# VH-VL binders against q58483: the designs that were tried, part 9

Target 1, 193 residues: q58483
Amino acid sequence: MKVIGISGSPRPEGNTTLLVREALNAIAEEGIETEFISLADKELNPCIGCNMCKEEGKCPIIDDVDEILKKMKEADGIILGSPVYFGGVSAQLKMLMDRSRPLRIGFQLRNKVGGAVAVGASRNGGQETTIQQIHNFFLIHSMIVVGDNDPTAHYGGTGVGKAPGDCKNDDIGLETARNLGKKVAEVVKLIKK

## First folded at step 1 (VH-VL)

Design y5 (framework fv_zilovertamab)
Fold by ESMFold2-Fast, scan of step 1:
Structure y5 (fold): chain C 193 residues (1-193), chain A 122 residues (1-122), chain B 107 residues (1-107)
Amino acid sequence: as target 1 above (193 residues)
Amino acid sequence: QVQLQESGPGLVKPSQTLSLTCTVSGYTFTSYYIHWVRQAPGQGLEWMGSINPSGGSTSYNQKFKDRLTISKDTSKNQVVLTMTNMDPVDTATYYCARDKYTIYVGYYFDYWGHGTLVTVSS
Amino acid sequence: DIVMTQTPLSLPVTPGEPASISCRASQSVSSYLAWYQQKPGQAPRLLIYDASNRATGIPPRFSGSGYGTDFTLTINNIESEDAAYYFCQQYGSTPYTFGEGTKVEIK
């Protein structure tokens, strides 16, 4: 079994990275292989609406997206993290999401487990609207969506941080990320029995 | 038991490229970050960069980013440091060190390699 | 970059006396501070993490305290085997930075 975590932050070592890695660490503690992917150093281009993705099962745009989609297809669980940008995901994560159309051919992500992480500038900083956008992505891919496990038990990992490293002091946010990881691991194990 | 071991050339000429390998054993390779830290003779410790051996994501001290690359080979449980344009001031003992994936136990280094001395001279 | 300043740089102590080393950060690092011991020809060894937590296998005579910018490593009833360099390290922000080191010498 394998779970990947993808950070949509434009910064390689940002608060989003901290929370995604915290969730992945909780998953690794359950004996599941993990892999972290940062979009900060990837070449990403927006979807141009070309139907070749649907017709040929691949996109004609040559960049880093296809390798990431391959990893998503091979994983049993996927955690997507994003800083909050105007109540939604980063441009980097949205580019990846929009470019994932080929994976809907045969619904290649069906029944994989999805978990979401969002980092905002305050506790009411758009984390939950951003998480809902990520959940809608999982739903259109026919994935199983989970929130964070008890005792935090909400919609996913929710961090607070403005400057790099601020989430190191966000004990509540880190706990939500760990409990998200635990729930993802639990459900992945149930499905792979 | 957890072990980290550096290997590579003991002598590098100025302007050449350095390649050091950190081989780990005794734990799950993909569960812990690997960092590179160097120490000039008789001086303090300097953090160079890190890699997540699971996903391959890297972080570099900006001082080195123009000439430092850290990569991994999961099949061999190895992390490789590559640094270009070596200069005599780069003479140091180079250590690889382990931290955890998690913020709660990460960023400080619980296990270190024995270190490898790299001398940069003509 | 956060600058870590250690005082003193050299600390001669008599066996059985307490030794105290200070570490000051140029800006707050919360509790994200570790202490390492390094003996000649050896790699550093973790002593303290999160400012005050003792690492596995470290004798109880070693303790750490502090928060924000001011941190202290204390060695109670110092023993001859404690002669070594001691380094503090902040991990509150990248790049992670170390103090210049304190040489503890047994008289």
Scores: ipSAE 0.000, ipTM 0.439, lowest interface PAE 19.1, mean pLDDT 85

Design y6 (framework fv_zilovertamab)
Fold by ESMFold2-Fast, scan of step 1:
Structure y6 (fold): chain C 193 residues (1-193), chain A 119 residues (1-119), chain B 107 residues (1-107)
Amino acid sequence: as target 1 above (193 residues)
Amino acid sequence: QVQLQESGPGLVKPSQTLSLTCTVSGYTFTSYYIHWVRQAPGQGLEWMGSINPSGGSTSYNQKFKDRLTISKDTSKNQVVLTMTNMDPVDTATYYCARGYSSGWYLDYWGHGTLVTVSS
Amino acid sequence: DIVMTQTPLSLPVTPGEPASISCRASQSVSSYLAWYQQKPGQAPRLLIYDASNRATGIPPRFSGSGYGTDFTLTINNIESEDAAYYFCQQYGSTPYTFGEGTKVEIK
């Protein structure tokens, strides 16, 4: 079994990375292989709407998206994390999401487990609207969507941080991320029995 | 038709720098990564590195440490492999090959160019 | 580095018989595995990608299978023109690595 975590932050070391890694650490403690991917160092381009992916099964745009999509296809669980940008996901994560259309051919992500992480500047800073966008992505890919496990038991990992490293002191946010990881691991194990 | 063609010196002296060029045609140059793979006489294949011709980002096999550099010239549809401090053990046929991205299979290969390192 | 081990390294076969070559990775490479054919004096030619998909122009007698660490290339009803070296390659983790190669010889 394997779960990947993808940070949509434009910063390679930031609060989104901290929360995604916290979730992956909880998954690793359950004996599941994990891999962290940051979009900050990747070449990403927006979808151009040419529909060639339906005819060829692959996008003609050359960048780092296709190798990330292959990792998503091979994983049993996927955690997507994003900073809150105008109440939604980052442009980097949106590019990845929009470019994932080839994976809908044969619904290659079907029944994989999805979990979401969002980091905002305040506790009521758009984390849940951002998580909802990520959940909608999982749903259109026919994935199984989970929230964080008890005792937090809400919609996913929700962090608060403005400056790099602020989430190190967000005990509540870190707990939601860990409980998200535990729920992802639990469901992956149930499916892969 | 897709074509990749390696060119460069067939003979290099020990301690000199190798420069090989891969010229591509028959497709959009910026649409595929170019990888370099070498093969010592009678031996197996060894991946050296790759370049994204769109942005210029590179990936290298750490075995070559700071000796290896891969660069591009978009105006000529060329990728250049530069390797410093050549040694007789670097004698091999050098191939360039096309991949859709850095972590992909190699669908078209050049004919290969034999580089002999000797005094 | 991921080590790719091929067995056998030499495979003599009679035309019309099936041939199988195994490739084992030292750690999981998921389905990120390709098979190449190389004839003397020629560049490698892609046969199979993503473990089981045939490349364009490759005859249906070639097939690939496997996932994770264990992979197989099968040539059904082998022909004289199939005498060549065969290499597996993983592209799941850098540096990308190849197996040692299997020499298929026609008896």
Scores: ipSAE 0.000, ipTM 0.471, lowest interface PAE 14.8, mean pLDDT 85

Design z1 (framework fv_nezutatug)
Fold by ESMFold2-Fast, scan of step 1:
Structure z1 (fold): chain C 193 residues (1-193), chain A 125 residues (1-125), chain B 107 residues (1-107)
Amino acid sequence: as target 1 above (193 residues)
Amino acid sequence: QVQLQESGPGLVKPSQTLSLTCTVSGYSISSGYYWHWIRQHPGKGLEWIGSIYHSGSTDYNPSLKSLVTISADTSKNQFSLKLSSVTAADTAVYYCARDRGIAVAGTYYYGMDVWGQGTTVTVSS
Amino acid sequence: DIQMTQSPSSVSASVGDRVTITCKASQGISSYVAWYQQKPGKAPEPLIYAASTLQSGVPSRFSGSGSGTDFTLTISSLQPEDFATYYCQQLNSYPYTFGQGTKLEIK
C-alpha cells in the first residue's frame, strides 16, 4: 500500500508542506508507505490543449508533470494540499490538475482515496472553497473522497498561517490534517484488504 | 511519416523468453504518451498485452502480468516486450502501436493511431 | 474486464450497400471506443476514435455512433476496398479489450 502527498505551494517548506506532512505522518503510523512531493521544485506548464495542434491528438508537453502523474497512478491514496489563492488552489496545483486529463482515459485513478488540505491566512480564509475544488478534481477522476476523521470531522485538513512555520502553532489545523491522514489510511486499508 | 517496425526471433522454444523490439521513426518516443503491444493468435482477434507511458511507467494485461515486461530506450527510440516462460499458446502475430493523446471537446481520448506491420512468432520445439 | 461483443460475426454485402456493424460493452464506457479495419495479412488500421470521430484520411462513408454500452459502425456505400474484418475496442479501462471481429465479405 502507498499514499502520496502533494503540496501545491510555491514554497518548498511552507505551511502547506507542514500540513501535508502531518497527514502523511499519521498514515505512516498505520504502516502504510508514504511519499511527499513538493510542486515548488518542479517544472510545470499549463495545459495548452489539442487546439494548438494541426495533427490529430494532443501535443505532448515535456516537463515534470509526467513523473508526478505516474506516481499518482501507482498510489493507493493521494493527498493534495494547497495554499488558498483567491478562494481556490494555487496556480501550481491547478496546472497539475489540468494536465492530469490523460489519466481519465481508462480512469486510472478509479477508487483511489483522495484527501484535501488547504492553508489560509485566517480561519475563514477560503480553506473550504479550496478543498471543494480539490474534491471536485477527485470526483471527476472517479476517486473516493474523504474528509478528516473524528473528532475534527470536517472536509479535510484546514490550516491557518501567514508566515512560514505559522502552522506549527496551529493546533487545530494540525489535528485536522492528522485526522485526515487517519481517515485516508482507514479507507485505503478497507479497499486493499 | 511516423513508422513503427517490430523485430525479433520468429521461432522460440517452449519455456524460453520471447524478446521483441519496436523501432520508431519519424517521431520521438519521449514526445508521445503511451506505446502499446498487441498480439493476434492465428485466426483469432486482437489481445492487448500492455503499454508503457513515455516516462517509463507500465501497465500490463492482468492475464499476462507475471510474465510480461515492457521497457523503453529513448536514446535508440525503441521500446521492447519480454514475455517469459512461453508456450504454444503464445504463438501469434505481435504488433506495436502508438497512442497519441487525442482531444475531443476538452477531454483527452487516447487512441492507437499508428501500428507496426506485425511480426510473426511461433513457439515450437 | 469489460467484454466487447460484435454483431454480426460475418456479413455478406455488395458494392453500394449500406452496412452496419454493432458493438456492445458489458459495462458503460461512455464514448471511449475505437474502430479498426484489418485486411488479410495486414496490421489493423484505425478508422474511428471517441466513438464517432473519423481518423484523418478515412473516407467519409465511414461513420460511428453510440455511447454508454451500444455502438455502431456504418459504411454508407460499400466500395471494393472495404471488404475486411472490423474490430471495436474499448479504451475506458485497463485491460483494453477488443471485440471478436466482424468479417465483411463479398456477396
Scores: ipSAE 0.000, ipTM 0.440, lowest interface PAE 19.2, mean pLDDT 83

Design z10 (framework fv_nezutatug)
Fold by ESMFold2-Fast, scan of step 1:
Structure z10 (fold): chain C 193 residues (1-193), chain A 119 residues (1-119), chain B 107 residues (1-107)
Amino acid sequence: as target 1 above (193 residues)
Amino acid sequence: QVQLQESGPGLVKPSQTLSLTCTVSGYSISSGYYWHWIRQHPGKGLEWIGSIYHSGSTDYNPSLKSLVTISADTSKNQFSLKLSSVTAADTAVYYCAREDFWSGYYDVWGQGTTVTVSS
Amino acid sequence: DIQMTQSPSSVSASVGDRVTITCRASQGISSYLAWYQQKPGKAPEPLIYAASTLQSGVPSRFSGSGSGTDFTLTISSLQPEDFATYYCQQYNSYPWTFGQGTKLEIK
């Protein structure tokens, strides 16, 4: 079994990375292989709407997206994390989402487990609206969407941090990320039994 | 018509490095596919060795990971396999293949090249 | 690693026969399964992907079925050119793994 975590932050070090890694650490503790991917060091381009993926089964844009989509296809679970940008996901994560349309051919992510992480500058800072956008992505890919396990038991990992490293002191946010990881691991094991 | 062709020495001495090259014609290796090496031991089934994406990202079979390097030369439209410290157990027919990303299987194969490891 | 087991290892049949080959995965792989045909001295050729989708140009007498852990390749009316070794392959997770092969021989 394997779960991947993807940070949509435009910065390679940051609070989104901390929460995604916290979720992956909880998954690794359950005996599942994990891999972290940061979009900050990848070449990403937006979808140009050319429909080449429908006609030829491949995208004409040459960048790092196909490598990431292949890792998503091989995984049993996927955690997507994003800083909150105007109550939604980063442009980097949105580019990856929009470019994932070829994976809907044969619904290649079907029944994989999805979990979401969002980091805002304040407690009521758009984390849950950002998580809803990520959940909508999982749903259109026919994935199984999970939130964080009890006792936190809400919609996913929700962090508070403005400056780099702030989430190191966000005990509640880290706990939601850990409990998200535990729920992802539980459901991945149920599906693969 | 996409064609793949393996090339390299047919005989390699034990402890040396095996080097094989796959030349791709009719298609650019930079165009969104994964490129693989697969081998078949005499009278046996197929064994996956590893893959490369045009970005240079590689995946290797864990049983071979410390011994295998796959690289790509996009200017020559080639990708290559290096297997270090070979033994008689590495005697096999070596194939290169293209993985159709969207369907997830090998849609184009090379014809194979026979490698014998012997003194 | 996901272990792929084919049965039978060898089968003898006559032209016109219906032949069934099975492939079992050690864990769930959804529909991420391909079938290949290999003739002596030649590279494997793709037959089926996504468990049941025929590769372009493959005769309709070939069909695939199954999902999860149990998969089947069927040849509805065997032809002389179909005598070969058949391999299943999972592409759900790395490392990609193949079955041991099923050799189809003339009875």
Scores: ipSAE 0.000, ipTM 0.470, lowest interface PAE 15.8, mean pLDDT 85

Design z2 (framework fv_nezutatug)
Fold by ESMFold2-Fast, scan of step 1:
Structure z2 (fold): chain C 193 residues (1-193), chain A 123 residues (1-123), chain B 107 residues (1-107)
Amino acid sequence: as target 1 above (193 residues)
Amino acid sequence: QVQLQESGPGLVKPSQTLSLTCTVSGYSISSGYYWHWIRQHPGKGLEWIGSIYHSGSTDYNPSLKSLVTISADTSKNQFSLKLSSVTAADTAVYYCARGLTVTTYYYYGMDVWGQGTTVTVSS
Amino acid sequence: DIQMTQSPSSVSASVGDRVTITCRASQGISSYLAWYQQKPGKAPEPLIYAASTLQSGVPSRFSGSGSGTDFTLTISSLQPEDFATYYCQQLNSYPYTFGQGTKLEIK
């Protein structure tokens, strides 16, 4: 079994990375292989709407997206994390999401487990709307969507941080990320029995 | 023109680490997206070992994942394979190859291969 | 892992013959398939990528077709230099897997 975590932050290190890694650490503690991917160091280009991927089964744009999509296809679970930008995901994560269209051919992500992480500047800072956008991505890919496990038991990992490293002191946010990881691990194990 | 050349010891003892290097000429490693290692056991077909992506991330054949490491040294225009705890089953011809990456269209295949280096694992 | 099965495992043919080699994937791989030619003692050389696109410098007598699970490599008029082993490879998902090879021999 393997779960990957992808940070959509434009910064290589930051609060989103911290929360995604926290979820992955909880998954690794359950004996599942994990891999972290930051979009900050990737060459990403927006979808140009050419429809070639429908006919050929692969996007004609050559950049870092294809490798990430292959890792998503091979994983049993996927954690997507993003800072909150206008109540939604970062441009980096949206580019990856928009470019994932080839994976809908044969629904290659079907029944994989999806979990979402969002970091906002305040506790009611758009984390839930950002998570919902990520959940909608999982749903259109026919994936199984989970939230964080008890006792936090909401929609996913929700962090609060303005400055780099702020989430290190966000005990509630870190706990939601850990419990998200535990729920992802639980469901992956149930499916892969 | 692009050329790849494998180098490393032709004979390795069981339990040791096999180290092979692929030297690329006529093309910058940082300009290519995928760089691969493939092997061929005596009298058998081809087996993909793993690849390194231009971002530095690696993918390995799951049968070898705990034993294999691929790395790149862009300053020397080389990428390398380390295979730990080798056994007689690792005796093979080892090839390096470039994954094709052209932006006018796209290619998915391996368009340039090294000549191969024979590795024998024996006491 | 995706299993790649080639048929036939060997074929005997004469110069001028039309030869067809088939490759079948155990799962759908769209067009993420390449064909290689290997002569004894030499490295594999690319022939076709993306199932049907001829590699630069490869003679037009070679052609590839297929998508999904069934693929074919055709040599329209066999030449002496074409006697070799041919391999298909799927590049749809890790690990990338090769067919077992088809040995093309002189009749």
Scores: ipSAE 0.000, ipTM 0.428, lowest interface PAE 20.1, mean pLDDT 84

Design z3 (framework fv_nezutatug)
Fold by ESMFold2-Fast, scan of step 1:
Structure z3 (fold): chain C 193 residues (1-193), chain A 123 residues (1-123), chain B 107 residues (1-107)
Amino acid sequence: as target 1 above (193 residues)
Amino acid sequence: QVQLQESGPGLVKPSQTLSLTCTVSGYSISSGYYWHWIRQHPGKGLEWIGSIYHSGSTDYNPSLKSLVTISADTSKNQFSLKLSSVTAADTAVYYCAREGYYDSSGYYLMDVWGQGTTVTVSS
Amino acid sequence: DIQMTQSPSSVSASVGDRVTITCRASQGISSYLAWYQQKPGKAPEPLIYAASTLQSGVPSRFSGSGSGTDFTLTISSLQPEDFATYYCQQLNSYPYTFGQGTKLEIK
């Protein structure tokens, strides 16, 4: 079994990374292989809406997206994390989401387990609307969407932080991320037994 | 149109480093795809060694990870394999290959292969 | 690692025969399975991807089927040029793994 966590933050070290890693650590404690991917150091380009993929049998845009999509299709679970930008996901994560169209051919992510993480500047700082966008991505890919496990039991990992490292002191946010990881691990094991 | 060609020494002594190069023609490796090294021991089946993506990201067979390095030289349109501390067990035909992505099915396979280069590890 | 097991390891057949080769994965791999043909002294050539889709230029007498853990390659009417070794490969999970090969020999 393997779960990957992807941070959509434009910064390589930040609060989103802290929460995604917290979820992955909880998953690793359950004996599941984990891998962290940061979009901050990747070359990403937006979807240009061309139909060349139909004729060529491949996407004509050359960047790091195909590598990431390959890791997504090989995983049993996927955690997507984003800082809150105007109540939604970062441009980096949106570019990855928009470029994932090829994975809908044959529904290659079908029944994989999806979990969402969002970090805002305050407790009611747009985490839920950002998580909803990530959940909608999982749903259109025919994935199984989970929230954080008890006792926090809401929609996913929700962190609060403005400056780098602020989430180290967000005990509630870290607990939601950890409980998200536990729920992802539980469902991945359930499917794979 | 796309062609791959392996090159390197046919004989390597035990404990030395094996270095092989794959030259790509008809496509720029910096433009995309995954590029792989695969070997075949005498009279045996195929063994995947590892891959490199145009960004420089590599994946290695865990059984070889501490011994193998794959790198790319985009100016020469080549990617290379270095296998350290070789033994007689590393005697094989070495192939380079491209992993194609087929959008109609959303699946992958090794669609272009080099002809293979024979490497013997012997004193 | 996902282990790929082919059966039989060798088969003897005559021109015109129907030949079936099987490939079994130790874990579920969905349809991330490819088949290759290798002739002596040559590199492998792609035959089938996604378990059942023929590569461009491959004769229609070749067909693949299966999903999950059990897969088959069928040659409906064997031709002289089909005598070769056949390999399956899983592309579902790192590390990529191949079956041990099935040698198709002339009777």
Scores: ipSAE 0.000, ipTM 0.451, lowest interface PAE 18.3, mean pLDDT 85

Design z4 (framework fv_nezutatug)
Fold by ESMFold2-Fast, scan of step 1:
Structure z4 (fold): chain C 193 residues (1-193), chain A 122 residues (1-122), chain B 107 residues (1-107)
Amino acid sequence: as target 1 above (193 residues)
Amino acid sequence: QVQLQESGPGLVKPSQTLSLTCTVSGYSISSGYYWHWIRQHPGKGLEWIGSIYHSGSTDYNPSLKSLVTISADTSKNQFSLKLSSVTAADTAVYYCARDYVWGSYRYTMDVWGQGTTVTVSS
Amino acid sequence: DIQMTQSPSSVSASVGDRVTITCRASQGISSYLAWYQQKPGKAPEPLIYAASTLQSGVPSRFSGSGSGTDFTLTISSLQPEDFATYYCQQLNSYPYTFGQGTKLEIK
């Protein structure tokens, strides 16, 4: 079994990374292999549209997206994390999401477990709206969407932080991320038995 | 116009390392695709060994993972297989192949090398 | 690992016959299945990808169908050049796995 966590933050070591890693740590404690991926240093290009695919066998777009999509296809669970940007996901995460359309051919992510993490500047700072956008991505890929496990039991990992490292002191946010990881691990094990 | 050609020693002694190279012509490895090694034992079917993407990301058959290393040299437009601690069971025809990818959608191994025969014997 | 099982292991047929080969996956692979033809001493050549799409240059007498776990390769009117070994392959997940092969031989 393997779960990957992807941070859509433009910062390689920011608050989003802290929460995604907290979720992955909880998953690793359950004996599941984990891998963290930051989009901060990746070359990402927006979706060109159908005209780019007119002759399918020709030159695929050369950037870091295909390697990431390969890892998504091969994982049993996927955690997507994003800072809140205008109540939604970062441009980096949106580019990855838009470029994932090929994975809908044959629904390659079907029944994989999806969990969402969002970090805002305040409580009620757009985390839930951002998580909803990530959940909609999972749903259109025919994935199984989970929230954070009890006792926090909400929609996913929700952190509060403005400056780098602020989430180290967000005990509630870290707990939601940890419980999200536990729920992802539980459901991955249930499906893979 | 894309062509793949395997090269390497045809005879390897037991316990040694098998080293094979695939030279790609007519297409740049760094332009995409996954690049694969497959083998076929005498009179038997096909076995996937592993793959590499030009970034250096590799995937190996779990049955061979501790013994296999695949690497790419984009400046020479080549990728290579090393299989350590070989035995007579590793005697096979070894093929390199290209796998078209767009995102993570995989179509087929659309271009294959002609194959190179490797015999493991003392 | 996903196990791919072909049936039959061999088939004897005459020119003009309709030949059907089946391939079963031990778990769902959607349409990520390819068919290959291999003649003695040659590398495998792709025939069909995405379960049902013909490779460029492959004669229309070849067709593929199926999704999920059950797949079929059909040759509608066998020609002399079609006598070969046929393999299915799943490309859904690593490790990639192949069927054991079906040898098509002259009756």
Scores: ipSAE 0.000, ipTM 0.426, lowest interface PAE 20.6, mean pLDDT 84

Design z5 (framework fv_nezutatug)
Fold by ESMFold2-Fast, scan of step 1:
Structure z5 (fold): chain C 193 residues (1-193), chain A 122 residues (1-122), chain B 107 residues (1-107)
Amino acid sequence: as target 1 above (193 residues)
Amino acid sequence: QVQLQESGPGLVKPSQTLSLTCTVSGYSISSGYYWHWIRQHPGKGLEWIGSIYHSGSTDYNPSLKSLVTISADTSKNQFSLKLSSVTAADTAVYYCARSGYDFYTIVGMDVWGQGTTVTVSS
Amino acid sequence: DIQMTQSPSSVSASVGDRVTITCRASQGISSYLAWYQQKPGKAPEPLIYAASTLQSGVPSRFSGSGSGTDFTLTISSLQPEDFATYYCQQLNSYPYTFGQGTKLEIK
């Protein structure tokens, strides 16, 4: 079994990375292989609206997206994390999401487990609306969406941080990320039982 | 400045539990960073054992998961490794180390202890 | 697990030489790669993180490059104190894995 975590932060090792890694760490404690991917230094290009991926099964744009999509296809669970930008995901994560259309050919992500992480500047800083956008992405890919496990038991990992490293002191945020990881691990194991 | 120091027994009998402690000075472990255990078998390369985050969250190498426990005592500013049911294959130099962030980048293992030699023999 | 392979496994070089050590990951790790120097009987010391960022206090003759799967550590003008084994480490996914090491002998 394998779960991947993808950070949509434009910063390689920011607060979003910290929370995604916290969730992956909780998953690794359950004996599940994990892999972290940052979009910060990837070459990403927006979807151009071409239907070549439907006709040929592969996007004609040459960049780092194809390899990331292959990893998503191979995983049993996927955690997507993003800083909050205007109540939604980063441009980097949106580009990955929009470019994922080839995986809907045959619904290659069907029944994989999805978990979401969002980091805002304050506790009511758009984390839930950003998580909802990520959940909608999972749903259109026919994935199983989970929130964080008890005792936090909300919609996913929700961090608060402005400056680099602020989330290392966000005990509540870190706990939501850990409990998200535990729920992802629980459901992945249940499906692979 | 920040320093890490390993302590524990130099000799352990097969089937017993190895217990090692890392004492941290110059920084409070409850304030941040990941705190790691890494070992090196004689004449071989480095093997990551596991880590504990300042929140108490632990991660273990899957090859060792059923045998390893890492814990922290924040009042003593220490974190510890317990490796159960040791064999001769666990003979190694054991290091503690930390990793974390510098601005927007991860700082690999930026501080290491000096290492403590553990021999498993009858 | 991500496998890290270093080449060469050993090399002998003279003081003043340019030395290049390579590290290859079995899958993409972005720039989440660190380099360490280990002298006989001593703990590893950090040299480079994020593939190309020099650790504070490390001489400028050391440099790192690469991204994805292929990485390089370069020593532009080898000094006697550079005798050591060099290790790369991926920090992209658990378990964290190290290369097998490259032993650099000054001769």
Scores: ipSAE 0.000, ipTM 0.459, lowest interface PAE 16.3, mean pLDDT 85

